# VH-VL binders against q9vpl3, part 373

Target 1, 224 residues: q9vpl3
Amino acid sequence: RGKINIQRPKAPHYERARVVAVTQPKYPELPKAKSCFKTRAERTQQQQENPYNEIIAREVRNWLDHSRLVAFFHLSSITADDIFRVRVQLHKQNLHLKSYGSKIIEQAVKNTRYEAIVPLFHSNHCIVFSPDPEKTAALLRIVRRVPQMVLLGGIVEETMLSRNQLVAYAQMPGLHAVQAQLVQTLSQAPGHLIQQLQAHQNSFVQVLDVHAKNQMNEETPKST
Short names: E, the ipSAE of ESMFold2; O, the ipSAE of OpenDDE; V2, 0.75 times the mean of E and O plus 0.25 times the DockQ between their complexes.

## First folded at step 12 (VH-VL)

Design D127 (framework fv_anetumab; at its last look DockQ between E and O 0.35; V2 from the best seeds 0.00; counts 0 for: grease 19 > 18.9)
Fold by OpenDDE, look of step 12:
Structure D127 (fold): chain C 224 residues (1-224), chain A 121 residues (1-121), chain B 111 residues (1-111)
Amino acid sequence: as target 1 above (224 residues)
Amino acid sequence: QVELVQSGAEVKKPGESLKISCKGSGYSFTDYWIGWVRQAPGKGLEWMGIIWPEDSYTRYSPSFQGQVTISADKSISTAYLQWSSLKASDTAMYYCARDMGIYESYYFDYWGQGTLVTVSS
Amino acid sequence: DIALTQPASVSGSPGQSITISCTGTSSDVGGDNYVSWYQQHPGKAPKLMIYEVSNRPSGVSNRFSGSKSGNTASLTISGLQAEDEADYYCSSYTSWSTPYVFGGGTKLTVL
């Protein structure tokens, strides 16, 4: 069994060894972050008890309560730069893009009228808020440039809308236009009713006149 | 009333540069996409690209990518289509149009009158 | 490449109803509701006649209607008039990268 002559690599010249020793990147021992050993339960508990989460949850509630337009988007592999660009564009239209963790959203909407939105937040999501529901069309035009933003649905005037309903809403004439049309339609209805009522009355009077004339003719004795 | 007015007909030689314009009026110019559509003589409509005038974000058809440049000046409500070097095959009517669509709906509700570009040696 | 196929020409007599078809190569062409129709008279710009399969813009005659079945969209013109003689183009959403595709166009002749 031949002795594997493990030729000891010639020790580098002292100077080279010194340079190598000095140039060896001292990788800072990654602080064994005690946090890495926290059980999932401990992490979850710490997240739940974080006073910061309560503050953020309150912020979310404030946004929901003061917004007349809320749109929910799924984010698919979007870069921070892309988000920033979209945020700027939306902001110019008084649309506010926010992103919150699912747990924060859950906490924020728990026992509120918004609890139904929780199932929408299982993945990376963002929310767009606006005080103006008329900006729905603007929002949906802007997001066309961002394929990574997938519309899931929204809330308009306290009504939850599906994706399709939100799109349909954006295509509708403004509330004032619809109201104006309604008023016009309603204003025309009485005129037609009056005409119909008058027509019937006039017809009735004509029939009565004919009847009266016929009765008068029958009562005139033929004076032979 | 919404109106798109395009620049006049152009007669050019191959290799020349050209920039044609489309001016929008009667609506908020920065709130709608503007598209360009080519129509060669006796042929159909071809989408070239679109621009968001607010920040000049552009999208091109693959067939026209690198062949033309779409731009806009929102201060004067004008969109542009330009060539660095014209070819005979660029002879066509060019239309600008406003896109009224939202989200995944894409359609043009208002069209310019068209600009005829003739490239002949 | 997603293409929309239209008949090259259709004809009808005044008062008749005619239908122009637009067939996509894929079931995904136009999604469920993203087909548009344009009318173009000779020497004129295209005019939007139908959007999102069946919606009419303001000012478009109720004689024009749109429908879709499967991968085929249809434009129906009822009560055909001489003024309806024009080229008609369908358009559809295909993808984010190619949001506009036009059909080859159909020449409508009123006989």
Scores: ipSAE 0.791, ipTM 0.899, lowest interface PAE 0.7, mean pLDDT 87
Fold by ESMFold2, look of step 12:
Structure D127 (fold): chain C 224 residues (1-224), chain A 121 residues (1-121), chain B 111 residues (1-111)
Amino acid sequence: as target 1 above (224 residues)
Amino acid sequence: QVELVQSGAEVKKPGESLKISCKGSGYSFTDYWIGWVRQAPGKGLEWMGIIWPEDSYTRYSPSFQGQVTISADKSISTAYLQWSSLKASDTAMYYCARDMGIYESYYFDYWGQGTLVTVSS
Amino acid sequence: DIALTQPASVSGSPGQSITISCTGTSSDVGGDNYVSWYQQHPGKAPKLMIYEVSNRPSGVSNRFSGSKSGNTASLTISGLQAEDEADYYCSSYTSWSTPYVFGGGTKLTVL
């Protein structure tokens, strides 16, 4: 198990966290966040090495090393109250919502197995960590109340999953051994072929087929 | 054996208040959204709102915002639908239902038996 | 008040296949939005028959299937039986503020 004891990592001070603003949202008609305090704090820290950089980077490494579930989200402008309420609901499910500056993330994953995640942090983001991969459905149920959080993908049992793969994983009916084998299969095979491995769970297989079809449609209409 | 058990039928006069209940059992009540759906006599289904029972975060259909109050008491696994002043047009069957969807999926997998509310002069 | 269009009634003989349509727009039934279907016998609560366009819940007969093309979702019942006689409602996501919109309902009569 080993990962059940990671629930007490030191959280960064929320007033000193660096959050990178991102230019173009995919959610029209959302109100813009206007936080003078965050902008001021970010400017002040830009000139010098923050002595907490290595401490914060170590915390990120600890979370990555001890979490069997990691989910990455793009985060559009949102009020502090709304994100705080979501953090509380996630915490009750042993899901830990964090955000870190892109430089901190780069420092934390340099020379580690997680270097592949760096491109996800070009935009404003947040990360959810948990030792409990079976809580993926709970995570995705709670975030329905926050349209500003857009799922990008995640890591389950040290395997990187796309957005659609993570949603499909969450919808499996909770047989741990089956879920572990399916995560391996999803990462190595096209989504259309996994139906042959899940024949007796027709409703779940249909979900995977729908997600593959929806992914093709979503990617096609959204050409930049 | 997921169950949603609703309070019994009500006969009321216009202007009276009413609070009907929906008790969930056989699952973790605070881990799922609960919705309320109205069905006027001989008519179709209308979504009224949903609630996250753990912290009582509530979303209302625009058609029902300000017309009813949705609440929950997580300590007894119960959701409520409440009117402060009933109208004759509130005569309908009211269902609670559990939402099973995740992320971008919304659907009701288990429904209560319904509570018939009759409002007449 | 309803945004989704269903036929008022459909009929079929035992053993036949029938299809109930649910037509909306590109902002609800169309696109990437999911559709669900509910069966309601007189005096009873609705029962989920299909979710996420084509998935059957546990305990729902494989005679029920769902599909979607363009702005129209379809519920197909094969091997029609007397017990299938009921009202059927589709539901679609439309927007964050209105995540559930129901069709007007279709009365299925088994002849």
Scores: ipSAE 0.795, ipTM 0.904, lowest interface PAE 0.8, mean pLDDT 79
ESMFold2 (binder alone), look of step 12: mean pLDDT 90; pTM 0.926

Design D128 (framework fv_anetumab; at its last fold request DockQ between E and O 0.35; V2 from the best seeds 0.72)
Fold by ESMFold2, fold request of step 14:
Structure D128 (fold): chain C 224 residues (1-224), chain A 121 residues (1-121), chain B 111 residues (1-111)
Amino acid sequence: as target 1 above (224 residues)
Amino acid sequence: QVELVQSGAEVKKPGESLKISCKGSGYSFTDYWIGWVRQAPGKGLEWMGIIWPEDSYTRYSPSFQGQVTISADKSISTAYLQWSSLKASDTAMYYCARDEGIYESYYFDYWGQGTLVTVSS
Amino acid sequence: DIALTQPASVSGSPGQSITISCTGTSSDVGGDNYVSWYQQHPGKAPKLMIYEVSNRPSGVSNRFSGSKSGNTASLTISGLQAEDEADYYCSSYTSWSTWYVFGGGTKLTVL
């Protein structure tokens, strides 16, 4: 029948792949330093790059500060055309695909709670930023067409998540859908029942919260 | 309330062209993969291919590569399956289906009602 | 392409439990790949019963459960009812060229 053509990297468990797969880091979003001369030009280039590195590090910090979703991927070799098409698809979902050098990442997260991410950038990588954590599922559906992007984990609402935790987060029902289900249920109840619930708010809130959690854990159908 | 509504049954002769449709509603059509699955009479299910409707990125099963064309019109939330030259062996039920899976998960959560294609004399 | 092996038929009496097997290779069912199960009544479209090996979609009875061991996935139906009589298909990812492979199907008869 057919032949294996381009393949997604396979290992017994993807968590092992995130620490072992390595290629030379690529800086598609960053200017590459070029030196055609030996000592004098090289020293001048080094001095000019230090201020530029801080500007890029500040950009990374701004992304981290303003993104409720950050996803980290190992990136295998991919054509410029293919990565551009994926970037466009991600951008339409307010998902921003970026890549930075490990040195820049180290500088950006120095003395922050995110220092633990630095080892992820000692190999070829990319990062997806978004202000919209509800777009995690959309991200992971689009990434299915990109076997070169191997999920390592992420940050959601300032919480570090493993690969499996990020995938589990993406499958959770949306808050809007839960709120719509509650409003639909309560809109059929008389107003005096709502007033009685407010009179015993602590015990009623506790009961409703337990019930909602049980229905979410049982994968109750969303009513839209 | 996700629905996939397919075009009606077709009776065709060998050598004719055909384009069948699958219209999605009740969800964001461009946010999900749409696959096509064939079921020959009395036989099992066979995956044919899949499309990302937003930019029409398409993948085909090796068994169907070059034999059919999968396309989409996102402005009307519709995916298509088409043949340039039908064969009698193309007689089958054809389903479209939405894939809800993320990352390394691949499954079809909603299916169209099917389009019966009959290719004979 | 039917690369996953299922028994052609299985039967059981109302109220009993039955299990339908789906056997593949280390590249599909036996790997770190998920398995899904579909129910198909005559003349109807398939319906998703189990995804990601053991998860039930909303609206699917808890009488249906899924599991996987080695190269074999299993669909178990407890408390068998007349409406469970249908064809059942398993499916798995295999490779980048083949995102979906279905089993040959199992006809479940309720005696």
Scores: ipSAE 0.812, ipTM 0.909, lowest interface PAE 0.8, mean pLDDT 80
Fold by OpenDDE, fold request of step 14:
Formats: structure tokens, sequence, C-alpha cells
Structure D128 (fold): chain C 224 residues (1-224), chain A 121 residues (1-121), chain B 111 residues (1-111)
């Protein structure tokens, strides 16, 4: 009894083969379900072409262009409630806390002077915007409530500042205070200068007087 | 000029409640942290806690957590420190102070004159 | 617990320079620049003398200076005067749980 080779079934008789070939139900090829696996490239491209992303990117650009103070923060594990509380406090100071996706930020700042900020947005982040750079100190006082907000840097008056530079900026006296100090210093300077000038002149005159007296004493002939 | 004015000295018995006050003036009261510091007789300074007056967010030292309550009324620029039940060990000078520090900097630039609390049986 | 250690007492003669040390138990105490110093006369409130290791507030004499090396901060008083006799406290940030820690205080005596 010949071992039925299941791997190579004997070809059916020619007539049977024809009938089988003609009667084989042509199942419509199931539309190749577009593999849900959009390549990373396709996903990235589709995200770039999303009209919604364009709108948000425009919003980001608008904030950047109209803000004199921009601060960048990394967000560690923080609750939505904590973020909300901080947002409310910031808002009371006319500080606007926003969070955007990294891709949106990248799109927003592409080919702009802000392109250098893109590396800051590789992780969870938030941005604080303000039209008033004098609010930097207020911002940094409020964020003390949330240790999960880590300052990365910022932009003040169109100048990019590191973390340390932004903190230093916040600690500086306001422009008016500096001006007042300058005026005060300048107003005191003439008096000191006059005193110093007069002191040197007086000292010089004293030295000359002593010298003159000594010369007069030397010219007095010892009348022997 | 920035000034913190505290309420007057208190003499209490153990078990009594007490609330002392600190009024700020000469600056925006809601824009600065207000801290409380204890100094026992002949001892050093001890931080108790701190409050953000705008929304009364408060942090306490672990040693004082649950022992005292810090509060604020921003409408009258006043911070408060209160006890529900005083102990003899609460006898101390209590200072309020404004925190000028920003971000990771923590320091008090203006201090109240202090409130002496004496708890004696 | 993070603690700041100060000498109990320091003394000096008028005109001399003295230094008060403040040593943290951990390298993380106060970060690189977050030590402050306070002066307290008997029966008076503390007064800020130095903030952020070396910054002097307005109205504080230039005789007071601050520095830090490693985990030790130092307050230096030059040209010591009788009015400098007081208790001095260092302070620093420690952690989220403890925002402020004070040293034990140093009594400065002017001889």
Amino acid sequence: as target 1 above (224 residues)
Amino acid sequence: QVELVQSGAEVKKPGESLKISCKGSGYSFTDYWIGWVRQAPGKGLEWMGIIWPEDSYTRYSPSFQGQVTISADKSISTAYLQWSSLKASDTAMYYCARDEGIYESYYFDYWGQGTLVTVSS
Amino acid sequence: DIALTQPASVSGSPGQSITISCTGTSSDVGGDNYVSWYQQHPGKAPKLMIYEVSNRPSGVSNRFSGSKSGNTASLTISGLQAEDEADYYCSSYTSWSTWYVFGGGTKLTVL
C-alpha cells in the first residue's frame, strides 16, 4: 500500500483538473487591509500635514512673537491638578502657561530665530509666556510650588538665556531702579571728585609751603 | 518701605488655643512667600512653615506638620499662625518673615519684630 | 536629616577679621549658591546679612562677606566692631520636605 505522499499529491486526471480549475471559487482578494502600521515616516508626514497642527503651530508662533518673556520648563511626573493650580496662579500675574507637542514646536519654529529651542522639547515640557519681562521674578517664585517644573532656560527681550542667566536676570533691579541708582551715584560723584581734587591740591600746597619755608631757612646766612 | 508687623506678646495656659498675626505692608503681599520661624528661649532658629498668600498654599516643616496651622487673609495683607492646643514646650519667640528668594533660592529678607508666646501652667 | 553645623562661639578683637563656618552634612545642602546668613542681636529679630553665598543686601556693611568651598560656607567679618557682637545663623535649602534649615548659631564676642 503505497505511502500517500501528502506533500506531493498525484495530479488529478486532466479532465478533473480542468473542472476543478474552472469551479474553484474565485474569492475576491480581501482588500489588503492597509497595514495599520503606518511607517514612522508616514506618521510623521501625516502629522506634518495635519491642518490642526498648522493652526496650533501658528498659535505658538504668535505667542513667541508677542512675548517679551518666554520660559521653558521640563515637566517631571506632575498631576493635572498641580498644573492647573500653578496655571491659575501664573495667570493672575499675566503669565500664560502652555503645553505643546514637540512636533508642533518644531513646526512652529522651523526657519525662525527660535529654532535653537527645539532640543529643549524632547521630553514633557511647558512654556510660560508673558508680555512683561519684569514678571520673571514672580514666575520663579510661583514655580517653587512645583518641584516637578524644572527651568531649562528662556527668552527675554528676544535674547536666549540659559537657566542661570534667566535666574540672574530675575534678580536684577528693574530698569527704573537701576536708573535711579545711577543718577544717585552720578550725583554723588562730583562731590567726591571735588573733595579728592581739593585734597590733592591742598596737600601739594602744604608740601610746597614746607619746601619754601625750608629754603628760606637755608638762605638765612648764619651771621657768624 | 517693606514692613512686617506682628501681634503682641501672649501669655497662655496649656491646652488653650492661640492665633497670632503678621501684617505686611509696603509691597504686594500676594506676590511673596511668608514664612514662620520659631526660636525657643536661648535656642536657635527653626523653620515652621511657609504660605503663598494669594491662594493660601502652605508647606510645613515635618517637625511642625499637624502641630500648627498657617493661614493668610490677603484682603488685609495678614498671615496667621495658630495652635489648637498649646503646650509648655510652645513657649518661644515666633517670627514671620518674607521670602525674597526665587526658584531654588530660599532666604528671608524682611522679618517681623517677633511675638513672644509664653505657655505656663 | 540634613543639618548645618556652626561653631558655638567665635571671638575677635576690634579691627580684626573673623570667619564663621557653616558646614552641611550633605553635599546637596543648599546647592551651589543657596546659603544665607543672618545677624541677630539680643532681643531683636534676625537680619539678613548675606544671601546666595556671597550677595550682600542693600544697607549691609561691606565688612561682611560670604564664600563657599565644598560643603562649607563661610561668613567673614572684616574690621570687627563692637556692634558686630551678635548671634549669627546660616541657612540653606535642604529638600522639598524641608525648605529651610538653620545652623545652630554662632555667638560672636568682640573683645
Scores: ipSAE 0.865, ipTM 0.943, lowest interface PAE 0.5, mean pLDDT 87
ESMFold2, look of step 12: ipSAE 0.802; ipTM 0.907
ESMFold2 (binder alone), look of step 12: mean pLDDT 90; pTM 0.938
OpenDDE, look of step 12: ipSAE 0.824; ipTM 0.913
ESMFold2, fold request of step 14: ipSAE 0.788, 0.786; ipTM 0.899, 0.894
ESMFold2 (binder alone), fold request of step 14: mean pLDDT 90, 90, 90; pTM 0.933, 0.935, 0.934
OpenDDE, fold request of step 14: ipSAE 0.863, 0.862; ipTM 0.939, 0.940

Design D129 (framework fv_anetumab; at its last look DockQ between E and O 0.39; V2 from the best seeds 0.71)
Fold by OpenDDE, look of step 12:
Structure D129 (fold): chain C 224 residues (1-224), chain A 121 residues (1-121), chain B 111 residues (1-111)
Amino acid sequence: as target 1 above (224 residues)
Amino acid sequence: QVELVQSGAEVKKPGESLKISCKGSGYSFTDYWIGWVRQAPGKGLEWMGIIWPEDSFTRYSPSFQGQVTISADKSISTAYLQWSSLKASDTAMYYCARDEGIYESYYFDYWGQGTLVTVSS
Amino acid sequence: DIALTQPASVSGSPGQSITISCTGTSSDVGGDNYVSWYQQHPGKAPKLMIYEVSNRPSGVSNRFSGSKSGNTASLTISGLQAEDEADYYCSSYTSWSTPYVFGGGTKLTVL
């Protein structure tokens, strides 16, 4: 029995080679997952046509339309756990923390009054919604817990505010307090005006009385 | 009216534990940070730490980290400062204060009357 | 370490205007607008006099005013009165980890 040359195996007999060739399992070339080679354009187009994105965009619009306070935050390397903790705290104050993709936001605000917020969403961001603008101070106190939440700006009563303006707004006395002060100030104004008007009238009457008295004294003929 | 009322003066020996209290009233206790400030005799003010009473989130000054524990019981609107083992150097007036600041603005608008802690052998 | 430097003492006569300075070691001390001032009478708790450089809390006299130039914040007391004799402390925001730094305090004497 000839030493099987393990280093250079003799080519099998033609018939054996044929059988081996036919019996070799043809492994189907794994379909190159077309998904891996989708161009950025194709991926973007598929994302735009996703019915799910439309639903979420509608949700975002609903939040924007029904919120009197909207605050925008940049998220810098925040953990899911930290976000959750803050969300819980905010929720207790009827503040709703949401996170959406930039494309969803773009779709949601396209051709709306909110289109100006799109540039704020180039990175990781979250939005806090509230029906109560008086909660702005509460929001900004809670956010102090998380340095990774950077305030970018917000919308209060349909007005877009910068970061500084939003902070300033939070520091203002409540609208009712300001209104009360205004009413008080306005209510005092007529009293002063009436006093000034009456003072002038009284002065005029006094001057006229003096004039009348002087004229009467001149008309009394000295009966010598 | 906003008021912070602190517990009374304490006289302790070195090595003893102590817990002093600060009760807030006249406002929503859980909506404001509470801070603790130390003032050694004849010295200035030193920030020790702050707490968010709603969930007891706490931040400490590096100088006081591990030296004291700040806690709060929101059910009774009370903040606490405690030592596990007092030192003579802990002799000081301790103030609690409410922080009214928002976001990056930090300032104390209301202060407790202070608690004098004397640690003497 | 970020430190705030105050003069140890200042003095003035009744009716005069005096200024207490608070200088940070860094230009970043307190940011642009995060300096507060406290008044402390002997044996009393500190009282907030100025917040955010120039804002007065309710109940604080208009004789007290705050300003900032560069890395120096200033507390000005106009029309000095005997009751103004106290220690004054400045405070500033530095970082999230150290949101409070106090100055060394200034003793104001009314002469």
Scores: ipSAE 0.858, ipTM 0.939, lowest interface PAE 0.5, mean pLDDT 87
Fold by ESMFold2, look of step 12:
Structure D129 (fold): chain C 224 residues (1-224), chain A 121 residues (1-121), chain B 111 residues (1-111)
Amino acid sequence: as target 1 above (224 residues)
Amino acid sequence: QVELVQSGAEVKKPGESLKISCKGSGYSFTDYWIGWVRQAPGKGLEWMGIIWPEDSFTRYSPSFQGQVTISADKSISTAYLQWSSLKASDTAMYYCARDEGIYESYYFDYWGQGTLVTVSS
Amino acid sequence: DIALTQPASVSGSPGQSITISCTGTSSDVGGDNYVSWYQQHPGKAPKLMIYEVSNRPSGVSNRFSGSKSGNTASLTISGLQAEDEADYYCSSYTSWSTPYVFGGGTKLTVL
């Protein structure tokens, strides 16, 4: 049938069925007349994953809401035994080492003031939560044993702090009341900054001295 | 008041074992690192190692790795430095010291009085 | 061996100001690494005088100050007093495996 050779014959149901059978089941439902209908297995998995993700996201939100100290670390390759030992040492100080997927973190901080932390989770990471901001120094003494944990920054009393700011905060543990006032001042909108600085001038000058020392230590020593 | 009290002077012969101690008081012993520092007669200070007393995690200077053992007993707030076989070159003053540094800061804020170890035939 | 260089001796008269140097490399004293200073009187344990380059612990006289420029840290003692006569050691972080390196020490003589 010369006609047979020049025509592209319609694929039989068997060939169409075999092609569909070798493809992954997640996308065939969209091109079908029964679009929007998912298989029982896909529906069950998707439903389970969706509720599970929301439960974990609520957990992260609860940690953020109830932790006066949150520290973010980059985490490079480490054995399960080493990370477990660190978790135990941190736990003894009411410091809670956790890891969450970046998408979970994104969902947890969505529509909150903490959306700025999302870029920190593009690489491998871990987070330390604590209700006790006075434990920042203890945290930073313990992590000295683990070069795989690199401090990125943190949140103290609802204020985001850079790496250097968090370290500076940790070095003044006997100034808890002053440290709380400083954190509240840093969280103010720029238009109200002058009023808060005038009210807490003594504490601000003390913190600026720490920050100025840190900045001078980071500057190159070109003297001309 | 933070205090580190070390065991008394020792006179030993080459090949003998020795364990000296450093007892901390006046602070939370398990919340700080403890280091050991050696000072040979007429010479300067040399860091030997540090220990986290809560779980006995220990780091040694490369120069002393395998030559001494650093340990701690947190129940009695005591750190130890131990030799299995002393050499004449181990004659020195040995100090324990508390490290107060955080993150990337390392320094010794309180020191023991020292333990003189003399190794000679 | 000792990686940090200090002068062997420095002297001054009461009331004068003196400076003790501590020179290393970009991998220890230089860069972002912290330096500490210790005072040791004859027959006694070292005592911390300066930490993190320029900070004084509680109970240390404000006559002692520290600074750093390039690969050299400096301990400055103003208003020299007889009790300042001692050996002085600097120490620097180098790496995780070697977090403490001491200088060779400087003997300060008060004339």
Scores: ipSAE 0.773, ipTM 0.893, lowest interface PAE 0.9, mean pLDDT 80
ESMFold2 (binder alone), look of step 12: mean pLDDT 92; pTM 0.944

